# Designs tried in a protein design chat: VH-VL binders against q5wf04. Part 1

Every score and structure here is a prediction.

Target 1, 124 residues: q5wf04
Amino acid sequence: MKQYKVSAIEVDEEASTVELEEEIDAQLAARLKPGKRVLVDSDQYAFIYILEDEEAFYAIRFEKNVWPALNEAHKLKTSYYVKLNEHTRLALVDMEEELVFLLENIRGNGNYGEAFEQAVNDAF
Structure headers, positions and changes below count from the first letter of each chain, unless a header shows other numbers; antibody chains aren't numbered by Kabat.
F, E and O stand for the ipSAE by ESMFold2-Fast, ESMFold2 and OpenDDE, each averaged over both directions (binder to target, target to binder). V2 = 0.75 x the mean of E and O + 0.25 x the DockQ between their complexes.
Where letters were taken out, [cut] stands.

## First folded at step 1 (VH-VL)

Design c01 (framework fv_cixutumumab)
Fold by ESMFold2-Fast, scan of step 1:
Structure c01 (fold): chain C 124 residues (1-124), chain A 123 residues (1-123), chain B 108 residues (1-108)
Amino acid sequence: as target 1 above (124 residues)
Amino acid sequence: EVQLVQSGAEVKKPGSSVKVSCKASGGTFSSYAISWVRQAPGQGLEWMGGIIPIFGTANYAQKFQGRVTITADKSTSTAYMELSSLRSEDTAVYYCARDRGYSYGPYYYMDVWGKGTTVTVSS
Amino acid sequence: SSELTQDPAVSVALGQTVRITCQGDSLRSYYATWYQQKPGQAPILVIYGKNNRPSGIPDRFSGSSSGNTASLTITGAQAEDEADYYCNSRDSSGNHVVFGGGTKLTVL
């Protein structure tokens, strides 16, 4: 699965814009749909929002370096949009709902390991 | 409510392969990891491997690497475990189980279990 | 033999408290998960994380951990608690799942 790293999150009162390290080409961007699911990569300390098209899955990776901005967006309960390229942005449907559930689930669950759980508790 | 429905019992000859299915019903299939765990008669539980359907990448226990293949078909909400080069020691009940907490790594919190598929390897 | 060690058998008198232990180095980093298995049945999850019970699991079941040891405690054991109990966790590499050998609980 192709993964796109988040370089920054621009947080506003009602909406946050997720910026990627590399842009997604126009043809793929037109096909992408929100997968409405956030996963955890506990080994690499990342939250992964899933996108999909008819053929495959794609990951938007929120690594530790963007967790401060992610926490700001989380506190404000913003909507999230990912800027796929200069012409296309996509709503990350259910991103905040998934993040709320995951943050609660990570506390004391043990699925992600103690080190990851501690890192999440320290950041959020 | 999610249930995992497994294929029926099989009797196989040594050297053949068996492919056990595990169909998720009632919930979102691709949103959970699926593990395969076996239990030989009178023995303990043994993890074979698992898959997160949306990634399509399986992770295998060292003992089974090279003989086991775990796959998932999102369109039918079904996970499969295929074990090749069967030996009498592979006689066991094979369970699929759902990992409720999604992780890119190993899946060890198994909240929903299939009823098991008995595989008997006999000459 | 396994990365997680359990005693093979333990007994408890009806109404008394029993503690089943699981030991391994990976438990310093990961919580143990506990399963109950009765003859002819699939395992059921009884404790996950440090001390969380799924809905439907009686409150007499609790979990604890310290260092490289995790424990499942049953306070006021009932006849229906007679079963095999398994712990699992990640292995030392962090890449695989391992189960303990299981503990057969007899309720006298």
Scores: ipSAE 0.018, ipTM 0.653, lowest interface PAE 6.9, mean pLDDT 85

Design c06 (framework fv_cixutumumab; at its last look DockQ between E and O 0.05; V2 from the best seeds 0.00; counts 0 for: pae O 10.9 > 2, placed apart)
Fold by OpenDDE, look of step 2:
Structure c06 (fold): chain C 124 residues (1-124), chain A 121 residues (1-121), chain B 108 residues (1-108)
Amino acid sequence: as target 1 above (124 residues)
Amino acid sequence: EVQLVQSGAEVKKPGSSVKVSCKASGYTFSSYAISWVRQAPGQGLEWMGGIIPIFGKANYAQKFQGRVTITADKSTSTAYMELSSLRSEDTAVYYCAREYNWNYGKGMDVWGKGTTVTVSS
Amino acid sequence: SSELTQDPAVSVALGQTVRITCQGDSLRSYYATWYQQKPGQAPILVIYGENKRPSGIPDRFSGSSSGNTASLTITGAQAEDEADYYCNSRDSSGTHLVFGGGTKLTVL
C-alpha cells in the first residue's frame, strides 16, 4: 500500500488542511476517494487515514511529529482536507469522528502498548 | 483544468423564480465549497451564499435569507442557486465560484463565466 | 454583517506604482482576497492570504495588511491592469463573505 506522510497540518478555525511530503499525480488524485477510516500504527506511532480508488488503497500517515497540530485541529473540531496537489484537495470524511473514537479507545487500552498510549495521552 | 460551467441566460417576470446551475469539473467537487455572487449592471460584487457539497451545508447572506436556496448534487458535480420572488433589482449577472484553501482566509479562486438573469415585466 | 470600504476610483501613470486599500473591522481577523475584473468578464483572483499570488498572476501584484486595512499594490502598472478591483473577506462572524465596493483603476 502506497503511503504518504503528512508534512504539516495547517489549522483554520473551520477547516484544517493536511500537507503531504510529496504531491500526488493528477490522474491518481482525480480518482482518490476518502476511505472514511483511520487506522493506528502503534509501532510507528502514526494515525493512518485510508484513501482509495477502484484499484487500491492508499495511506495518509499522521506521524508523531504532526500530532500537536492534529490536536489543535481536533480541539477545534475542524473538518479535514488533504492537499493532494496544486489543483486537488480531498475531504477526509469522518476524520474527526474516527479520531475521537480512536482516542477514546486507546486510552486505558493495553492492546496498543503502554508507550504508544502514553504518547497519545501526552499529545491529545 | 478546473472549470465551472453555468447555465444560460434567463429572462423572468417579477414574482417568479430562477434556478441557475453550475457544473464543476477538473477537481473533486465535494472537497470545495461553492459560492454564489451576483453583480447588477454597473454595480459591485455581492456575495449571496455558499455551500459545502460534501456536507450539504449552505449559508446565506442575510439580505437573501429566505429567498435564496443553494444546493449541490454530488452525483453530477453541480451546484444550484434558486432565487424566488424575483424583482427588477434582481437583474444581474450571477456567478458561481469555487472557494480556495481555508488556510489563507476565505475567497474564490475559480469563477464561472456568469449567468445573466433579467427580471422584467 | 461587517462592511468593507474602498475608494471608488484611482488612477496611475503607466509604469508607476499604485496602492488600492480596503478597510473594515473584519480585516483585523481575516485576510483579504483581491479580484480583478474587466468589462464583460468574470472576476479573477489576483491576491489572497498574506501576499499570495495564484499562478499566472504577474509579480507586480502584491498584497499587504495593517490593522483594519488591506492593500493591493501594483508596482509598475501596465495598460492591461486597467480594471475594477474588489477586496473580499470573511465578515466579523467569520461565516459569511463580504465584498468591498470596488475600485476602478485607470492607467494613464
Scores: ipSAE 0.000, ipTM 0.604, lowest interface PAE 10.9, mean pLDDT 91
Fold by ESMFold2, look of step 2:
Structure c06 (fold): chain C 124 residues (1-124), chain A 121 residues (1-121), chain B 108 residues (1-108)
Amino acid sequence: as target 1 above (124 residues)
Amino acid sequence: EVQLVQSGAEVKKPGSSVKVSCKASGYTFSSYAISWVRQAPGQGLEWMGGIIPIFGKANYAQKFQGRVTITADKSTSTAYMELSSLRSEDTAVYYCAREYNWNYGKGMDVWGKGTTVTVSS
Amino acid sequence: SSELTQDPAVSVALGQTVRITCQGDSLRSYYATWYQQKPGQAPILVIYGENKRPSGIPDRFSGSSSGNTASLTITGAQAEDEADYYCNSRDSSGTHLVFGGGTKLTVL
């Protein structure tokens, strides 16, 4: 699965725009749909929003370097949009709902590992 | 509606390999970890490893490292476990099981019926 | 050699309360999950998380933990509860799963 790292999150009062390190070409961008699912990579300290087309899954990775901005968006309960390229934005449907669930599930849950739990507590 | 259907029983010679399939239905295959658990006759349960299909990364118990390969084919919603260099001690029932959520250790809430592998000369 | 230790067998009189224990250092950090297995059948999950029951598991099953010990408690044991019970959790490294050796419950 192709993974795209988030380079920055521009947080506004109602909407947050997720910037990627790598631009997604127009043909793929036109096919992508929100997967409505956030996963945890506890080994590499990332939250992962799933995008999909009819053929494959794609990952938008929120690594620790963007967690401060992610927490800001979380506190404000913004909508999330990812900038796929200069002309295409895609709503990350259910992003905040999934993130709330994960943050609550991680706290006090030893199954994620102590180091990961501490990192989440430090950032959120 | 959630089901894990495993391939049928196999008889193998020592030194060969076996590949067991586990076809999932009724849920989003890519988002849930699949674990492989075996049980030798009269013995307890033994976790062999697992995979989270969306990441494609397998996690193996130390005992099986180097002999087991766990893969997932997202297009067919099927997980595979291949055990090589078989010996008589590998005679067991092999189960696949889905984790309750997408990370390991949340509870294996759906199990396949098991695949009996017999290693005999 | 097992990182999760269970007594191999325990008995309970019909209608009485029994506790099955699972001990291991990793249980200070990770919750145990519990499985019931009857002869010739795949295991079924009976307790997960912070002592939650999947749908269909009777209220007489509960879980608890303290220190390095997790427990499965059956109040008012029934004949149908006779089975093998396994705990499962992460190992001491936190990277793999491990089962306890199993406890055979006999209902007298």
Scores: ipSAE 0.006, ipTM 0.592, lowest interface PAE 10.0, mean pLDDT 87
Fold by ESMFold2-Fast, scan of step 1:
Structure c06 (fold): chain C 124 residues (1-124), chain A 121 residues (1-121), chain B 108 residues (1-108)
Amino acid sequence: as target 1 above (124 residues)
Amino acid sequence: EVQLVQSGAEVKKPGSSVKVSCKASGYTFSSYAISWVRQAPGQGLEWMGGIIPIFGKANYAQKFQGRVTITADKSTSTAYMELSSLRSEDTAVYYCAREYNWNYGKGMDVWGKGTTVTVSS
Amino acid sequence: SSELTQDPAVSVALGQTVRITCQGDSLRSYYATWYQQKPGQAPILVIYGENKRPSGIPDRFSGSSSGNTASLTITGAQAEDEADYYCNSRDSSGTHLVFGGGTKLTVL
C-alpha cells in the first residue's frame, strides 16, 4: 500500500487541514475516497487514515512529529480535510470518531507495547 | 448481526491441500483482522495466522510458515486459509475469528462455527 | 513451544471462587485475553484488555495481571461455568499470537 506522510496540520476552530509531504497527482486525486478507518502502526509510531479507490488502498500517515497538532484538532473536535494537491481537498470522514476510539483503547493497554502507549500518553 | 460463515467439512488424503473459506457479514470486513485457529481432537487451541484485509498482508505462526497461506477477497468479504502437504496430524477443527487488529488487545470477539478437516489414507 | 503455561485442570465448589492462571514472559509486556470453550462449540471471549468484559459476559468474571502471570477469576462459580479456559497473548516478538494449553474447570 502506497503511503503519504503528513507534514503539518493547520488547525482552525471548526476544521483542520492536513498537509502532505508529497502532493497527489490529479488523476489519482480524482479517484480517491475516504475509507473511514484509522489504524495504528505501533512499531513506527503512526496513526494511519485509509483512503481507497476501486483498485487499492492508500495510507495517510500521522507520525509522531504531527501529534501535537493532531491533539489540538482532537481537543477542538474539528472536521478534517486532506489537501491532496493545490486544487483538491478530501474530507477525512469519521477521523475524529476513530481517533476518540483509538485513544481510549490505547490507554492502559499493554498490547500496543509500553513504549507506544507511553508516547501516546505523552502526546494526548 | 455480525457473522462468520465457514465452508463445510472435508476429508483429504495425505499430501494434498485444503482451502477453507470464512465469509463475513454485518460489519466492515476490511477494518478487522481475521485469525485462523485450529484444534485437534481432544487438544487445545492453536493460532495459525491472521490477515488484516485492508493491508492484504498475512502474518503466520512460525510452525505453519511455508505450509499455510491466508488471503482475503474484499469483493466477497471472504477470508481463506489454505494448508498444504497435509498429514494425519492436521486433522482438526479449523476456526476463523475476527479481531479489531491483534495489536489492539480487543480479542477475537466473533468466531465461525468451525470446519472439520479429516486427513486419512 | 509452550510460551504460555496453564495448569491442565482445576476444580471449584458451586458458589466458591476459583483463579485460573497463565504464566509466560511475554505477559510482562502484553495483556492476556481469555476464552471459554464448551464441548462441540467455538470459543467465546470472556476477558480482554486485562480486565474488560464483552457485552453479555457475567460480572463474576474478572482478570488481573502481575509480573509474568495473568489470572482469570470467577467469583461465585456457577454450574454453567464448567468448561475449558484458554489464555491468549503475544509471543516475545509481539507479532504472533500464542494460546496457553488450556485449563479444564470442573464445578463440583
Scores: ipSAE 0.086, ipTM 0.710, lowest interface PAE 6.0, mean pLDDT 88
ESMFold2 (binder alone), look of step 2: mean pLDDT 91; pTM 0.946

Design c08 (framework fv_cixutumumab)
Fold by ESMFold2-Fast, scan of step 1:
Structure c08 (fold): chain C 124 residues (1-124), chain A 120 residues (1-120), chain B 108 residues (1-108)
Amino acid sequence: as target 1 above (124 residues)
Amino acid sequence: EVQLVQSGAEVKKPGSSVKVSCKASGGTFSDYAISWVRQAPGQGLEWMGGINPIFGTANYAQKFQGRVTITADKSTSTAYMELSSLRSEDTAVYYCARGRPYSGYLMDVWGKGTTVTVSS
Amino acid sequence: SSELTQDPAVSVALGQTVRITCQGDSLRNYYATWYQQKPGQAPILVIYGKNNRPSGIPDRFSGSSSGNTASLTITGAQAEDEADYYCNSRDSSANHVVFGGGTKLTVL
């Protein structure tokens, strides 16, 4: 699966803009749709929002370094948009809803590992 | 063509634990997401949880959290589902199913099921 | 609510069209996946990703969705289509899926 790392999150009262380390080209950007799901990579301390097209899945990867900004957006209950390139942004549909349930699921759940659970509890 | 071979039927006492196995015959097991689904006699399908190798973590349905543990052993291409604190209501057929990890817990290949009976 | 609701039973005459429905709030955002189960057998996947069929599944099976409802349509039902049909969808909680209660299809 091709993954795109989040470099920063610009948090405003109603909306948060997710910025990537590398831009997604215009042709792929036009095909991408929100997968409406957040997954956990507990080994690498990341939350992953899934994007998809007709052929494949793509990961938008929120690593530990952006969790402070992610928590600010979470506390404000903002909408989320990812800036795919200079001219294209895409709504991360259900990002906040998925994150709420995921954070609750991690709490007290040893299946993610104690170190990951502690890191999440420290950040959120 | 891959087949999922499950362990044989079991009879357990209330309060004990059961561990059901699911072995992939052919193909690489570790590259697939594995789900566990149960079905009580005459009832519908109920997803218990799964393990997805892309994310290195098991996910459990809320109802089973704290009682179910799902693991996989890559060296034997075998997944396991362990259910503890058994009750008579846990009497069911337990299925394993696999799918491409990029499709989440899509279940495109199913094992034949393992009958677990919990009797006092 | 992530609960998926299906009617428990439906019947169709041989060669006619039947529509099996699945309803739930998660279907506003996620496509339903459909599984067929015959007595004494494990389920098999018949429709995924709105309207995709795995190899080996006949063209008479199709999927559709609108709002909070997903449907499995069998056009020109055959005797071998008699089975229980389950919808399945992603839950809005972490990496979870949920099944509908199932619909028993009788082919008359």
Scores: ipSAE 0.000, ipTM 0.526, lowest interface PAE 15.5, mean pLDDT 85

Design g01 (framework fv_regdanvimab)
Fold by ESMFold2-Fast, scan of step 1:
Structure g01 (fold): chain C 124 residues (1-124), chain A 124 residues (1-124), chain B 110 residues (1-110)
Amino acid sequence: as target 1 above (124 residues)
Amino acid sequence: QITLKESGPTLVKPTQTLTLTCSFSGFSLSTSGVGVGWIRQPPGKALEWLALIDWDDDKYHTTSLKTRLTISKDTSKNQVVLTMTNMDPVDTATYYCARIPYYYGSGRYGMDVWGQGTTVTVSS
Amino acid sequence: ELVLTQPPSVSAAPGQKVTISCSGSSSNIGNNYVSWYQQLPGTAPKLLIYDNNKRPSGIPDRFSGSKSGTSATLGITGLQTGDEADYYCGTWDSSLSAGVFGGGTELTVL
């Protein structure tokens, strides 16, 4: 699955803008839809929001270095948008709802491993 | 469209090994967050979960049949193979394969597209 | 033994509402997402509900799901004869590292 790493999150009171390390080309960006799903990559310490088109899935990857900004957005309960390129912005539908569920599910759940649980508890 | 098809022998003798192949299109097991599972259903009985393989080659098997089951994938062919050793008449069932999107180890489980099923009869 | 318990059967008249329960434990329903499947006679199962309460595209809003603690419920309103089927709940069991299904519920329209 092609992954796009988040470089920064610009947090504002009502909306947070997710910025990527590399731009998504205009043709692909026009096809992408929110997958309304967040996965946990506990081995690599990341939350992954899923985007999709008619052919495949794509990952927006929130690694540990952006968790402080992610937690700011989480506390404010903002909407989330990803800047795919200079001309295209996409809503990350259900991002906050998914994050709330995962943070609760990770607490006390040994399936994620102690190191990951501690990292999440330290950040959120 | 996403499709899965089961194939393999329809008649197996007691003590033989069953090999079933799931051939799919419209997605790839190189995509992170996706897996393929196997489920069976004896005539007139409930669905029974058997095994799962994901994009990262993680494998899971139902405890009661774990020593008899092997699951493997060939990503280049878009195929997943299930083998079950030492077949018995009670293993007579319709065997299904299904796609599991957005899968991550635990906490995310839904089989969104199923094959039509292949009926396997174990008889002398 | 089954780790998820469903009633074996349920019945209602056309136009009525029916609910199907699925009971588990903390290692399965309590900590993981629940899905529901409809199996019409002679067909493969079809996903009705995923992530406790979400519908795939094409599933009518007459079908709904909910989860509370270690139990989940499938609701069907405006019951139609075409809804006669077996219904299964399913989830992941963290202690078994395996998927699990309920025993199934046969819905009849009287």
Scores: ipSAE 0.006, ipTM 0.618, lowest interface PAE 9.4, mean pLDDT 87

Design g05 (framework fv_regdanvimab)
Fold by ESMFold2-Fast, scan of step 1:
Structure g05 (fold): chain C 124 residues (1-124), chain A 123 residues (1-123), chain B 110 residues (1-110)
Amino acid sequence: as target 1 above (124 residues)
Amino acid sequence: QITLKESGPTLVKPTQTLTLTCSFSGFSLSNARMGVGWIRQPPGKALEWLALIFSNDEKYHTTSLKTRLTISKDTSKNQVVLTMTNMDPVDTATYYCARIQYYGSKSYYPDYWGQGTTVTVSS
Amino acid sequence: ELVLTQPPSVSAAPGQKVTISCSGSSSNIGNNYVSWYQQLPGTAPKLLIYDNNKRPSGIPDRFSGSKSGTSATLGITGLQTGDEADYYCGTWDSSLSAGVFGGGTELTVL
């Protein structure tokens, strides 16, 4: 699945804006919908929010370098939006709910691996 | 609104291969975190987990039956197929398919189940 | 064979409370969340509880779940005759990379 890396998160009191390293073209951006799910890539230290269209799914990838900003948004319980390109912004529906759930699930769980658990505990 | 239904033969002879199809509606296996699994229940006995397939095509099989089980999906038809080789009378059971929700290793649960199809293995 | 242990049966009178236990190990209940299922005679199982203590829409609050260490419990208050069923716990087993179910508990109301 095509993955888009997050370059930065602009955190405000009620809303956080997720910026991507690579812009998503206007035609694809118009078709994308929130998948309302976050996956864990423990080997590469990432949280992945899923976007979808009628035929495929796409990943918004939150790597370890953006976890400090992600934790700021998490502590504030903001809504999340991803800037797909200069003209298109999409709500990451359920992002905070999914993140709360995963952070609790990772705590004390050997299946994610000790190094990943420690990195998450250090960041959140 | 969300429905799953199992279909396939109700009578299988020993050594034959069983093929069961799960047809579903109200969701798609193109949706993140969704999978479809198979669980069986011999008459009067407990539920036994068999296999599952996720929307990303990751597959899991119970270790005791792994060499006999194949699971696949046809996303365009909203179907998941289970194939089990070398059937034996002890494989007589009601076979269920179910939608699976999965959040890493911590959260795993079948949330909607089909009605089940009874498969008898006998000569 | 079975890796989660439940009592084979429990019984109580209408209006009473009952608890059903489910015991596992560190690779399953100790490390993963537990779900519970109700199976009425002749029917498919139905999800009652997920993630240890959460209820799906439509499940009354007289059904509750909890988890401590490597064990989980399902609680049913205000017991009704319509609650007569088999109850199963379930979870993921990390060492097996597989879903697992308990052996089931038959609940009789008197």
Scores: ipSAE 0.000, ipTM 0.541, lowest interface PAE 13.1, mean pLDDT 86

## First folded at step 4 (VH-VL; framework fv_cixutumumab)

Design a21
Fold by ESMFold2-Fast, scan of step 4:
Structure a21 (fold): chain C 124 residues (1-124), chain A 123 residues (1-123), chain B 108 residues (1-108)
Amino acid sequence: as target 1 above (124 residues)
Amino acid sequence: EVQLVQSGAEVKKPGSSVKVSCKASGGTFSKYAISWVRQAPGQGLEWMGGIIPIFGTANYAQKFQGRVTITADKSTSTAYMELSSLRSEDTAVYYCARAYSVSWYSYYYMDVWGKGTTVTVSS
Amino acid sequence: SSELTQDPAVSVALGQTVRITCQGDSLRSYYATWYQQKPGQAPILVIYGENNRPSGIPDRFSGSSSGNTASLTITGAQAEDEADYYCNSRDSSGNHLVFGGGTKLTVL
């Protein structure tokens, strides 16, 4: 699955704008829809929001360096939008709901590995 | 009320292949992984592999790599497990189970199980 | 040859406490999940994580873990608890699941 790394999150009181290191091609950006799911990549210390089109899935990858901003957005319970390129943005539907679930699930259960749990506890 | 409905019993000859289906209901297919677990008569449970349908990512236990193919069809919410080069030792009940998965490569607990499909391999 | 080891059988008197153990190096990193299986039936989930019960599972079932060992405890065993119990965890790679050999519980 193609992955796009988040470079920054601009957090405002009601909305957060997710910026990517690599812009998404206009043709693909027009087809992308929110997958409404966040996953954990515990080996690489990332939260991954899923986008999809008719054929495939795409990952929006929140690595440890953006977790402080992600935590600020989480505490404010903002809506999230990803800037796919200069002309296109997309709502990350259910991002906050998925993140709440995952943070609760990760704390203390050992199934993500202790190093990942510690990193999450340090950041959130 | 989430259920996994499996295909019916199969009798196969050695060297043939069998394809067992597992139809998911209640929104299972979009958010969970499907694991396949077998149990030979009088033996324990054995994890064969699983698939995360949202990614099409399948993982197989080392013992079954090369003989097992696990696939998913999102349009029908159906997962499949195909086992080739059947031997009499493959006689077992084959279960599909919904695996809790919060990652694209890891499987956790299985909270909903199909009723099992009996596969008999005999001459 | 299994990565998770269980004793094949254990007995408990009605109303007494029994502990079923599961041992393996992966349990140092991951909690065990426990399944109950009665003859002719699919397994049912009884404990996941260290000590979480799905709805419908009696509170006499509890889980614990220490080092390379996970345990399922049944406090005040009932006749209907007679079954095979399997521990399950992620293997050392974290990408696959592996089952223990199962423990047959007899309630006397």
Scores: ipSAE 0.022, ipTM 0.678, lowest interface PAE 7.2, mean pLDDT 86

